# VH-VL binders against Large ribosomal subunit protein uL10m (mRpL10), part 62

Target 1, 224 residues: Large ribosomal subunit protein uL10m (mRpL10), of Drosophila melanogaster (Fruit fly) (q9vpl3)
Amino acid sequence: RGKINIQRPKAPHYERARVVAVTQPKYPELPKAKSCFKTRAERTQQQQENPYNEIIAREVRNWLDHSRLVAFFHLSSITADDIFRVRVQLHKQNLHLKSYGSKIIEQAVKNTRYEAIVPLFHSNHCIVFSPDPEKTAALLRIVRRVPQMVLLGGIVEETMLSRNQLVAYAQMPGLHAVQAQLVQTLSQAPGHLIQQLQAHQNSFVQVLDVHAKNQMNEETPKST

## First folded at step 5 (VH-VL)

Design y13 (from q35 with light chain Y93W; framework fv_anetumab)
Fold by OpenDDE, second read of step 6:
Structure y13 (fold): chain C 224 residues (1-224), chain A 119 residues (1-119), chain B 111 residues (1-111)
Amino acid sequence: as target 1 above (224 residues)
Amino acid sequence: QVELVQSGAEVKKPGESLKISCKGSGYSFTDYWIGWVRQAPGKGLEWMGIIYPGDSDTRYSPSFQGQVTISADKSISTAYLQWSSLKASDTAMYYCARSFYDWTELDYWGQGTLVTVSS
Amino acid sequence: DIALTQPASVSGSPGQSITISCTGTSSDVGGYNYVSWYQQHPGKAPKLMIYDVSNRPSGVSNRFSGSKSGNTASLTISGLQAEDEADYYCSSWDSSSTPYVFGGGTKLTVL
């Protein structure tokens, strides 16, 4: 009995083939599986629709809106313990260290005045917030000793500052100190001017007196 | 101007208690740590401990842990160093000094308090 | 525990440059260079002269400079003056159990 070729079965007899053809269940064409290849854009959009992300984005906006000092840092190979240590140090200075995903930041600052900060968030990053711009010097001093935290820039009093500008700002005397110095300088200015004006007048009078005395001495004939 | 003013010299007997003070002025007292440094006669500087007046976080040198108590009253910008029972070996000059939060350098110092413990 | 070793004494003549060394233990080899130098005249409180290895506070003479190589920090005083005669202490920061440690001090004599 010939080896049943399982790979190429002989075509059934014409009648059987007809019956088989008619009785074959027409399975509805499986809906062409919409290639679930959600475009990167669609995936990004679906991620944006996460209610939780919206909440976090709102939080970020709140921090930005209520902070007078914002500093952006790149994080390089920092441990959780190191971050915690720095966080505690900053917290004591009313500096709040936060870390958010880049997408959350993008969502948070979209169509806001802060949109320009998005390019700063390419890698691991953290943000420090403070309601007190006078803490800039404290912030820089603390993080200067943390090599894993690299200052990228910041916002002080609603002004975007580069790294160098932020450092320069931190070196400036406090507003009150500057005001005090200004007041002191202004208060001294009139006194100095008056002294200078009086000095010149007094000098002039002295010169005139000397001249007058010399003239009087010349007019006294030597009575031989 | 930043200034730390310490309490006056003390002469005590062994077994007596003592509390000396350091008053800060010219800066935000709660934003900086206050450290205490001991200097025995003719000897070097010894770090004793440090306190953050803002929240009273206190750190001691192991050599001084349990031997002294460091405290602060932020309402009057004053830090304290106290002994429950003085020893003759506690005879020394004691300095308070200001330090930044990140344990930076001691940038401003008090004038020192001389403590003499003798029988 | 971090220990800092200083020479007991150093001397120099007026106008000379002198260097005081401060050597830490191997455990000091951390990513952080928190070395400070203090000057203390007899009967006076210490004064900060150098912080963070090489930085001078305002009001400190430019004759004072700091450096570090390996585990040894150095204070250099150039153009030595009579007023520089004092005790000098190095200090370091430790994030562990002892936030501060002082060296044993160096007595500088101006001859």
Scores: ipSAE 0.196, ipTM 0.649, lowest interface PAE 2.0, mean pLDDT 83
Fold by ESMFold2-Fast, scan of step 5:
Structure y13 (fold): chain C 224 residues (1-224), chain A 119 residues (1-119), chain B 111 residues (1-111)
Amino acid sequence: as target 1 above (224 residues)
Amino acid sequence: QVELVQSGAEVKKPGESLKISCKGSGYSFTDYWIGWVRQAPGKGLEWMGIIYPGDSDTRYSPSFQGQVTISADKSISTAYLQWSSLKASDTAMYYCARSFYDWTELDYWGQGTLVTVSS
Amino acid sequence: DIALTQPASVSGSPGQSITISCTGTSSDVGGYNYVSWYQQHPGKAPKLMIYDVSNRPSGVSNRFSGSKSGNTASLTISGLQAEDEADYYCSSWDSSSTPYVFGGGTKLTVL
């Protein structure tokens, strides 16, 4: 409970204001105030229903529907030159970096299976889309050089994955069909590869080292 | 394992053309940059240029722009460095190397191709 | 081409620590965290030892470390061993032209 019992002001103008309020002539009620509140709400609704927002939301939905890999990032302050270099390197790997307002993301995913991602976009963010889920390892290798981009999670083959699950997926080699099966297996965690990896230490350099170790040692970890 | 295998040593006369090769194996060739680094006898490393085999995007060092041609054939996972007319000053060891991110690192190197240009 | 500045040679005794400097400008070493270090033994291809200023590739000894202050990057080798005797080259991203510029190289002698 707050401190609601603050001392009452005793300024003379309060006495005058009280007298004015009591003697104020009363006129028949008009719905003007209610109309103003409604108009304000309508103005806010009109902004949310802007045709350009609808077109952009549809664009986001198309990216989500046609991408087999979607990764979500928190984005800290970054120079235009640095983000341009990141975009170029991502594009070489068929990875498409996009930024959209949080309200547009919310509108795009509302009433879809992906509505749960909305809280990720309440601060500065960006999204990477790709039709190729095999590019997850490439994505993580590129963003390790961009400390301003922090991986939050993603969607692979229509399955939402946490940061750690996405990192684990990136470290699993395989054919296209095998990769789809691996995503299904990872989504059945706990008690799978993800808990055996130390990738959750939140170091992209260490994540790459673990990935390299796993690829060099196909039999790792070895049974005791 | 990842390997870059370069063509054998060459002995040429000034004015002759030459094309040397660098074959990548053990990785997705079109997902990595391949570049060329020159080392004159007893001297340091010099950056020559890079190519992205997936789209043939090629960048040259200003010192080598117009002096050499870098190309790649993704069907056989091979990158090339070519001279239309060799000079004695082209005598050097030539290395190919790969990089993933616009060549901020050269993580795997070929064994080198020695090119000797003399009359 | 203008190379990054490295000392021509450095020397040390086994078990000591040595540091090799690499000095550039604000358009290369000073402007970006994209500094790499390479080790080259006589007659062999170079080997990547450090990338992005201070990161080690898998398989590189933790005796090798990198750092940067302003326009100068440094490679430090601790617990110096005979097999560390080699030429060392730095490289950096160069915004003024090509993606790279190499240092002139440093010959490390283990006494």
Scores: ipSAE 0.412, ipTM 0.688, lowest interface PAE 2.4, mean pLDDT 79

Design y14 (from q35 with light chain P99L Y100V; framework fv_anetumab)
Fold by OpenDDE, second read of step 6:
Structure y14 (fold): chain C 224 residues (1-224), chain A 119 residues (1-119), chain B 111 residues (1-111)
Amino acid sequence: as target 1 above (224 residues)
Amino acid sequence: QVELVQSGAEVKKPGESLKISCKGSGYSFTDYWIGWVRQAPGKGLEWMGIIYPGDSDTRYSPSFQGQVTISADKSISTAYLQWSSLKASDTAMYYCARSFYDWTELDYWGQGTLVTVSS
Amino acid sequence: DIALTQPASVSGSPGQSITISCTGTSSDVGGYNYVSWYQQHPGKAPKLMIYDVSNRPSGVSNRFSGSKSGNTASLTISGLQAEDEADYYCSSYDSSSTLVVFGGGTKLTVL
């Protein structure tokens, strides 16, 4: 007697199959309670629609939209007092240190251009905002002294930067300095060209003068 | 124009409670710290503590920790300093002042509130 | 705790330059991270004159200047005027203790 495969029973004879199909009780479709199709994520989102969270999320969005420099940090075993000290130092540079829950951040950036930052907020984190991208160097200088703050990345001038890119950006000369250098370089270029052009002209004139002098010497008859 | 206006002079007896106020105007009240400074008659300035109205973060000088309560109501742009039980030694001029985050840049001051505690 | 020491009094004649010192204690863990100076006339609230050691707020005369050397901050008033007669206080923030402290004050007399 062949081992009855309980996992894949052989299809019954077609007549039996037909009887079974017709005798299967049609259970009324349980009212698909709209609630049963909500993913755990959707349910959690609905439960978390605390009006207060919405307000905070709006605040976060406002900070993101009005900041030209945003830096994300992981916080490792930092005390409230240490955070405050850093906050004070940052504030002097018009850098604003904020901390938000991961859920709030998710809510804030959902369906926005900032959605890509969500993976950065899996643990204790803080965000530094600034309206001035030139403060990137100052920011890094301050946080380097705080080993508990680990730079994860940032946004500068609406561009997402990795940690390394942000460090590189901070090492770049300021826009004004670069502009000044460019202007200087551009102002020197015409001068060099003019000198080169004039050099060729001067050389040509010298050659002509030599030629003229030689012709004059040949026309002077040797008065025997 | 930035202005801090404090409540009027107070005359109290020892053991009484007191709450004085400092109202800010002409600026974003929630973006700046408000510090309290005590000055006893004929004495120097003494830093008491400071509050950030934006999130109500409050810090006290050790000398004043537990002796006073600093609070703020951002809805009406007002900071408060209060005592549960006044002492004669609390007789002083009390100033509120606006500060940046470093707490040393007290750039705008209230006119001061004179508190007199006498039996 | 951070302690700031000022001379009790200084005096000068009109037109002279005077300096008021503010010295921190050797026990200060964080040193002078930030130094401010305040002017207070009798019966008036203090006025910020210098912040961050050497910066002047808007509206403060350029006759007032601040400097720091080691553990001593200094307020210098050049071209002394009668109106400069007041009490002057230094303040500092110690980041290690998260405290703001005022000096004992200096009475400036213009002779």
Scores: ipSAE 0.012, ipTM 0.505, lowest interface PAE 9.0, mean pLDDT 82
Fold by ESMFold2-Fast, scan of step 5:
Structure y14 (fold): chain C 224 residues (1-224), chain A 119 residues (1-119), chain B 111 residues (1-111)
Amino acid sequence: as target 1 above (224 residues)
Amino acid sequence: QVELVQSGAEVKKPGESLKISCKGSGYSFTDYWIGWVRQAPGKGLEWMGIIYPGDSDTRYSPSFQGQVTISADKSISTAYLQWSSLKASDTAMYYCARSFYDWTELDYWGQGTLVTVSS
Amino acid sequence: DIALTQPASVSGSPGQSITISCTGTSSDVGGYNYVSWYQQHPGKAPKLMIYDVSNRPSGVSNRFSGSKSGNTASLTISGLQAEDEADYYCSSYDSSSTLVVFGGGTKLTVL
């Protein structure tokens, strides 16, 4: 009831409207924001402290927290129709294909047990999330049909697994308790997984770089 | 042992309704698509449509959209192909077949149901 | 549905190799690596022989191989045997309508 207007002035509508705008992302607002002129230092600070980026990073952390299966992929050039087909088939198996920028992923996993996965996302990438670890076999069967997606490794029941360990997990019996024990057995030293994932990604990228360089050199026409 | 078993041959008159079945066994029925393929006497294969029993997501060839209904009952691992009003041109062998990912990969086929529509 | 183009018939002798072509457009065979091949003996259901252009299902002889160049997919059967005599159908994904289309079929005769 009473009058408290003088003693406690109303919070600025500007602050509340700003929060609402951030929670309701709209495409038309982003192009205008990008057209603003700012120095490189101002852009860097804006990127790091942008609440919009923090909301997307929170989304990534939410996926990590609620998923008992997370798989990391290198993604080569793929058509919109092909990726749509993949998304549909994955969704049928309660598998959710997501793609986020490297900076967003770094922000999401910074100061968490998953921080070491950041180097995996330096190149083009995507992540598959699922609350159901028993769908690992279905995931690998689907991805086998998509040569543009190369498995790097994953997280099962909060344990990081290399590509080979994830493949082995998929081939085991479909009992949840047995699968949890298998994950523990396959990953006795979690630190080794990070090294394996990083080495695998670097080897793959190096092979692609050497192959691309050799292909370009070999295919250079000699006629003028 | 993956198996698709279809209902027996049918002889119908034009204008009659018909529902034929395809029962899957030996695999997780809700994890695979079931497609329907028609083969008119002495002719080639025609893709009719496909259903995902887990959520009843159904896709039709434009040639068969509105002419047939595809459905599934996941409680008895059975898919169906149904006509509200048969035509003489519906005379054909009808196959059901399973697909996991790529709808062109029909890996296991039923034995076929011959439907004859004549007076 | 418009069928993919296959020769109506091909013939070969035992021990020879034959190739069956399947020609489409950039929106089906040419645009995607989702091409399958089926073998059908008289009075029987089709059997999957090749999927995703060149992959063989378990239990299919390695005498059967698939390939694709541009808008044309090919099924090659080496070491031809009498039991290979059958009708062969190609199938492709069609992005113009997210449909599946079959080829018109090829009758293989082993002479």
Scores: ipSAE 0.355, ipTM 0.651, lowest interface PAE 2.6, mean pLDDT 80

Design y15 (from q35 with light chain Y34W; framework fv_anetumab)
Fold by ESMFold2-Fast, scan of step 5:
Structure y15 (fold): chain C 224 residues (1-224), chain A 119 residues (1-119), chain B 111 residues (1-111)
Amino acid sequence: as target 1 above (224 residues)
Amino acid sequence: QVELVQSGAEVKKPGESLKISCKGSGYSFTDYWIGWVRQAPGKGLEWMGIIYPGDSDTRYSPSFQGQVTISADKSISTAYLQWSSLKASDTAMYYCARSFYDWTELDYWGQGTLVTVSS
Amino acid sequence: DIALTQPASVSGSPGQSITISCTGTSSDVGGYNWVSWYQQHPGKAPKLMIYDVSNRPSGVSNRFSGSKSGNTASLTISGLQAEDEADYYCSSYDSSSTPYVFGGGTKLTVL
């Protein structure tokens, strides 16, 4: 708001008071303001003020705790009929498509091992859960046919995996034990994995933004 | 090896009932849809319907809804296509085929069952 | 909504390349990358040649390729051989009223 809410005063005493306030101090001291820094904890506490969201947040925590496969997707515009078909096909493979608001996800995962996933959900998103990690190949086969769903990454056997690592896991034709060993081999640098997942999401969002802006700025559509 | 084996050719009269079969082997039968495709003599392919044997979820083409019944018995890895009362216009080759997703690809096909309905 | 539009026939000479078109709308071919192509020899069951617009199943010759532009998908057969003489059908997911639709079919003649 600042000074934009000040009306022009026409009273003489205000003009005099303003001049005196500016010119009379001889040694001005400028305090340093750090008003823009708010901690993650402060932001999380503000989101907890809605008690209705806690019930849904508990549901999200239960899905995370009881699922050995969790996959994160960016979701662009899709019709109700199309997403329903995808949801049914996923359900046939014991894969459960869920959509939750970003505030609910943040509330669900705060102070848990899953807290690192919050940055993935700053855009339109959905999550697929399954108790069966062997269904990762089935998941990717289904989602390959849904261009509106873009894989960002996931969690397999409590290990965070990037898109490329999840694809590699899905391509293993071996037994469950062999696939579990691949997960351990691929997950040697956890800090870098989170940064890779964020970079993938940001790159995809940037591509969509550039495409949308290019479409909007087209003055004369090409023929046909 | 994945294969779908269909029952043998049938010759029937109008008004008779018929049930033909398609047996899958070499894969997890309950993880794939089984679709039925009709081809009238000298005509193109017509999708009839599809079933998921794991839970018997069945979907029909609007052209075949109410004309046929699709079912499956997962204990013997067999899908069925059934008519309560055949018509001469039901004369055709009937194929079963497997699909992972549904309706998007039919990757393995049965050899076909010729159904002839004549008076 | 009717079947996807294919030419009734196409012909070529051995060694030539031919293309078969499959035209739909934004609710089927144009809206999704779920286009398949099937080959059917007389008296035999159809065989999947292409799925998801351009992917080939194991055992299908690399002479067969698929593509899509807008509402039209295309099957291209290079190095045409006598054994390629068959009927070809496209298919697509349909979001409008029927979830699956076949094309009318194209008879390929190798001259």
Scores: ipSAE 0.405, ipTM 0.696, lowest interface PAE 2.6, mean pLDDT 79
Fold by OpenDDE, second read of step 6:
Structure y15 (fold): chain C 224 residues (1-224), chain A 119 residues (1-119), chain B 111 residues (1-111)
Amino acid sequence: as target 1 above (224 residues)
Amino acid sequence: QVELVQSGAEVKKPGESLKISCKGSGYSFTDYWIGWVRQAPGKGLEWMGIIYPGDSDTRYSPSFQGQVTISADKSISTAYLQWSSLKASDTAMYYCARSFYDWTELDYWGQGTLVTVSS
Amino acid sequence: DIALTQPASVSGSPGQSITISCTGTSSDVGGYNWVSWYQQHPGKAPKLMIYDVSNRPSGVSNRFSGSKSGNTASLTISGLQAEDEADYYCSSYDSSSTPYVFGGGTKLTVL
């Protein structure tokens, strides 16, 4: 007796099939249960709708817009006490250390010129803000003493800089110093040029005078 | 122009108290550390300590901890170094200097204050 | 007191290049790039000549240069001039006992 395939029962006789088809209660299609699983996108959107997150995001934008120096750091196993210590040191230099969640940062920089910084915030991170780009060197000096703070990059004068570029920038003489040097150089240039031009003219006149004197001496017949 | 002007030379006896001053000008006094450096006659430079006038954060060399007091009055842009009881061994030139950025490099120096302690 | 080690004296003739060494430990010179050099003429306050191992402040001659290898920093003075005769001190951040430390100083004589 053939193994009754319970999984694929033989189709009933045509008449029975017809009766079964007509008597089958048409159950209203159960509303497709909206999969209670909010898509990652929906969860992200709900998180964005938190009024508190919007406020914080606005704060972040304000810091970005009013800062001429922004530096991004990865934090590696740093204690709260260490962070506090660094914060105090930075604060003395008008450098403001802040930490925000990655989602808040994303929200803050969305559709802004700062959107490119989002990939830097993959892990535990902090941001240092300053209205003074001249403090870059001070910033780097302080954080060099904190091995748990790893410089990722920054923004100086609205320009995104890599870690290496930021280090290079910090080594440059201050703008005022450079300007002063430039002014000094420019002020000396005309004087030097004038001196050089005058030197050549004077030399030329001297050569001409010597030549004229030599010609006069040749034209004086030795009156034997 | 950045300038640090120190108080005049002092002649004291052992056991006397002394407070010398360093006045800064030409820069934001509260934004830079002021350090004190001792130099005994014919000897090298000795780092004594440093103060941040903005919040009076003070750091001392272990050799000078408890031996001197460093303070600052930001209202008059002046830093101080003081002794409660002078010793003959305190005879030295004392320099104040502004620190570059934090408490490291000293970029501007006062003219120095000579302190002589003799019986 | 952990002091940085400098030669007591160095001498050179005008036009020569001389080098002054400053030897520390891994807690100071070897651990950080915060080495500075100071020049002091007799009866005068010290002057910062080099900071961060190799950087020159404004107004300092390009004849002065700094370098570091391991636990030893070096000040090089090229084209030695009579005016360079002075005492030279190295300094460094110290992460151990003192926040900041000076070397013992080197007297440079121009022959």
Scores: ipSAE 0.021, ipTM 0.578, lowest interface PAE 4.3, mean pLDDT 83

Design y16 (from q35 with light chain Y32W; framework fv_anetumab)
Fold by ESMFold2-Fast, scan of step 5:
Formats: C-alpha cells, sequence, structure tokens
Structure y16 (fold): chain C 224 residues (1-224), chain A 119 residues (1-119), chain B 111 residues (1-111)
C-alpha cells in the first residue's frame, strides 16, 4: 500500500485547524450579543470567504492530485451500516469512498482541468479515489453488488472517461495484452479499440449534458 | 499457481483443543480474504467466518461467534481455525477458501481438513 | 445457517438442459447482484462455477450460465454430460445479519 495517511493523501485542513486551535487559547469568551452592523456586501463577502469550505476544497484537490483513478457515483438511499461496509470493502482494495457537498466540489475544481465534472454533483453523490488505476476492475466488482451506487463516469490517468469507457477500461486485458494488440498493425482490433475510445469520449460529454438538463428539467414549473 | 493447502485430518476427544491451518501460496496473501466453510457429514456447506490477513479484520457467522477463533499469520501466509474445547457436534470437513473482494466469491478452495470428535 | 432455498434434487438426460433455482429475500438474492454457484463432486472441495450472478471464471464451460429474477437466482446447465453429476450450491451476500449465506444444495443426477 505505501501510504502513511490511508484516509487522505495529506490533510491540510487538519494541520491548519490544529495550528489555529493551538494559537487560540486567547479567546475563550462566549459570543457577544451584538456588535457593529455589517452591510449586505460584508455579509456576502464573509459567505464567499468561508475558510472551512476552502480548506475542504483543498483536501479534495489533494485527493485529485494524488489519485490516478477517480470514479463518480450517484448515491441512492442507503443505511449508514451498509455504506460503512462498502467503505471497508473498498478500503481493503486501496479504494477510498468520500462524500463532499456540491459547493465544495465546485470550489475545488474551479479553474482546473476537472471543472467539467461539476454537473455530476447536483444530486446525491459520492466519489471513489485510488492511486492505483489497475483497481478499476475491483471497484466495479464491488459496486456492482450495491444497486444504490450508480456509476456516472471517472478519471483515469488524468483522462476523463464516460461510464462506458470506464467499464471498457476495467474489461481490458493487462497492459501486456493491450501492447500485443497494438503490435498487430494489419489487424482491425487496434484501430477498432482506438475508435471505440474516441466515440465514448463524445458519449461522456453527452452524459454530462443530459445530467445537467435532467436536473434543470426536474424543477416544477413556477407561475409568478 | 494459486494454491491453498490445509493441515491433515484430526481425531480428537470432546474437551480437547485444536488448531487447524490453511497455507496460501502463489499469490499476495495479504491482499485476499480467507473464509472458513464447514460441511458436516452428509450435509451442505455452512459459512463460519472470514479474515483479511493484512489487518486481521475478522467476521463470524452468528452460529459460530464465540464457538471458534479465526486468525492469520501473514509472515508465513497461513490462516487458522481454532477451538478451545471440542464437542462431538464439531465433527465435520472444514474448508478454507480465498476471496478477493469480500465474502461471497470463493475462487480457490483448500482440499479440506476432516475433524472427527468422538470418545 | 442455511438461508437460501434450493430444490433437494434435479435430474436430466445427457444433452438436455436443466435449471437449478436459488430463492432468498430482498436482503440477499433480491437486493444485491452478488450470487455465486459452486459445484462439488463426492469427496472433493467445491469449485466456483458462477460469480456475480452470471459471470464465469476462466476454465468454466460456457454450458453453465447464471441469471436472476427478483428474489430467485438460477443456474442453467446446457448439453448435460455425465461429469456434471454433482452437488450444486448457491451463495449470496446478506445485508441483514450475515455477510455470506449458502443454499441447502441440489443433487444433480444425470440419467
Amino acid sequence: as target 1 above (224 residues)
Amino acid sequence: QVELVQSGAEVKKPGESLKISCKGSGYSFTDYWIGWVRQAPGKGLEWMGIIYPGDSDTRYSPSFQGQVTISADKSISTAYLQWSSLKASDTAMYYCARSFYDWTELDYWGQGTLVTVSS
Amino acid sequence: DIALTQPASVSGSPGQSITISCTGTSSDVGGWNYVSWYQQHPGKAPKLMIYDVSNRPSGVSNRFSGSKSGNTASLTISGLQAEDEADYYCSSYDSSSTPYVFGGGTKLTVL
């Protein structure tokens, strides 16, 4: 396995919180009843500068930076005991199931190559991270048992894949077999494989568009 | 080649202790679960429990919780099933089997250890 | 403890097709896509024939297939051969109390 922190690659929010806690014995006072009134602009600025959300967003970016496999799931109703069991099974395979609020994910991926994933997280969701892309088959085997988890897509080796592409990746033979197929230049197999991967890339974009539209269309019409 | 080799047949008297073994070879022992399955003479398969040798996470069937102890020694790639005090009703064939993802797909099985408990 | 219901016996002639059922509840067979089937010849250890409802391990004949409908899983053996005569066990994940449960077993006789 080779990781010191098995729950997170690094926990910058924990380290920062620890430093803040150590330096804060100066303020044990209870909150005051009232202070000077804050303007709407000042309140809005405070909300946008929520340090807790930014700390957790950095944690998400850290997971993305250290994970060569990231898989996105829709999560239906499931008991705490059942999801905990799934987490344990995934953890044995160096797969780390995490849940983050949609606002935190938006903040984490803003201005990054992963910004396109934001529409996937407008409803109940969870993410599985792993430093080992060879664990994609193990991941799909485990979650196939859990009908409450629906695969939406993922990122493998920094390449965004649709659900169909991720399933195809999991079904691929080992690297040795893929290289053997590529050596056969007269065969249609290498060309067919490349064509399928390119076609599925377009399907992934369409899945994101459909997901975004479905979330918008689920709103009840409002008459003013 | 993946192989699970179990210890030899045992003949014991009620009240005696016993520890049987299951040695894995040909794969990374700490990356797989080892399950124990009991089969009484002329009866079907009965799940006893499972262990993950990498961290000794162990789960038991309710029927066997407190009746047996499952353990593993990852340094010698061996899992164990142990009784502190045998009963005549413990007479059975005991299988160990490997599972990669969790508890339900037992892909490689040991040859079995026959345990006979009688006067 | 045996949680899943199988017929005690089933029979067929060489070349025929037979089906063995495995019935549980919504907490095991019905709620999860994780049903396995094992073949056991007399005096031998069981062998995995099907996993995750319908998948075959490498080396298992394509005459063996699995399926599931509601709370019932089925193992189908086509083109029956004498060597198929054995006991067959289903198993499933059980979210209610035990992580692993077996069926009672079915003796297949090839006439």
Scores: ipSAE 0.267, ipTM 0.584, lowest interface PAE 3.5, mean pLDDT 77

Design y17 (from q35 with light chain Y34F; framework fv_anetumab)
Fold by ESMFold2-Fast, scan of step 5:
Structure y17 (fold): chain C 224 residues (1-224), chain A 119 residues (1-119), chain B 111 residues (1-111)
Amino acid sequence: as target 1 above (224 residues)
Amino acid sequence: QVELVQSGAEVKKPGESLKISCKGSGYSFTDYWIGWVRQAPGKGLEWMGIIYPGDSDTRYSPSFQGQVTISADKSISTAYLQWSSLKASDTAMYYCARSFYDWTELDYWGQGTLVTVSS
Amino acid sequence: DIALTQPASVSGSPGQSITISCTGTSSDVGGYNFVSWYQQHPGKAPKLMIYDVSNRPSGVSNRFSGSKSGNTASLTISGLQAEDEADYYCSSYDSSSTPYVFGGGTKLTVL
């Protein structure tokens, strides 16, 4: 077979090029003139301090504005090869996995309707974008096989949804109009989403803490 | 209701070409992989290859690379397995099966197509 | 290709539990949580019984359970019944040469 010992096989260079080609965002050429103008005017001083961050922040805004499905995940430690497999499967369903620094996300959404998502990104995170909200079921099926990705919530048809609301949306039959009505029915006031998502994060942390304490306090027979 | 319907049994002579089919219904055909599995008489299962109809991404077992061609026509929700020149050793039951994530879960199977190659 | 090792046969009596092993390497069973188990009755197409090591599809009895330790995956059938008599195949993702591999199969006989 050619494989040996413990270490991971060398990935071909063309696989890395393929990942970059598949996952690399192309800057959308057409942000709305009014919102783009207001955003740039308000953030001109920030651009002077770090032009690179503003370029990437603009990319993030374009993904948010042009995606009808946006899902937010906590991301635990995962190997490059494992995340590559996830990206390929997501891409086949027109789902685009992106990772951005917390400061860049903050700059991207400051003074926009998306500013409420900033607290979600103070730890390791990633975001999945798609123009097709009917792919929510496919997204959840793929990430169920990736325990390192924990769903926090998302945005469907410009409406913020908690984790449980996204799961409910995904289980609806594939009638887009019915799903849109469900989104409106399930949605809560925007302020409530942050509380629900923070509660979910705290519950996850609590579960991990209990598990860690059980591991530390596990009694084993002592052999002399 | 998800269903995979395969073409009928075939009896061929060595050297002949053959193309068998697997038609999917009851689901979005372009969102799932279709794999092909061979079972020689009285033997176990052998994975042959798999195709994603949405973009025709196709992967083969090394044992079958160059021996068969897997293709799909998404307009009629049908996948195909093809031989350019059959051998007596190709006598087997051939199954198609559906997978959502990267070939690792073959959740719905066709009824099988028996291919007999006379000596 | 057959890359995964299964016992050729296993037997048990009604009401008992049996376990079928599936042994691979760190590039397949040991390296990933993508192990599936299939049941095949004579003359019939295989049926998926377990996927992702331990998950059951809708309609599969909870008497069937899966687990994994190191390079070995196991299928356990509790409360053995006559209709469980069949051939059982494991399968796994393989990162080395073949993207997907089957085990050689195990014939389960219910006495």
Scores: ipSAE 0.316, ipTM 0.616, lowest interface PAE 2.9, mean pLDDT 79

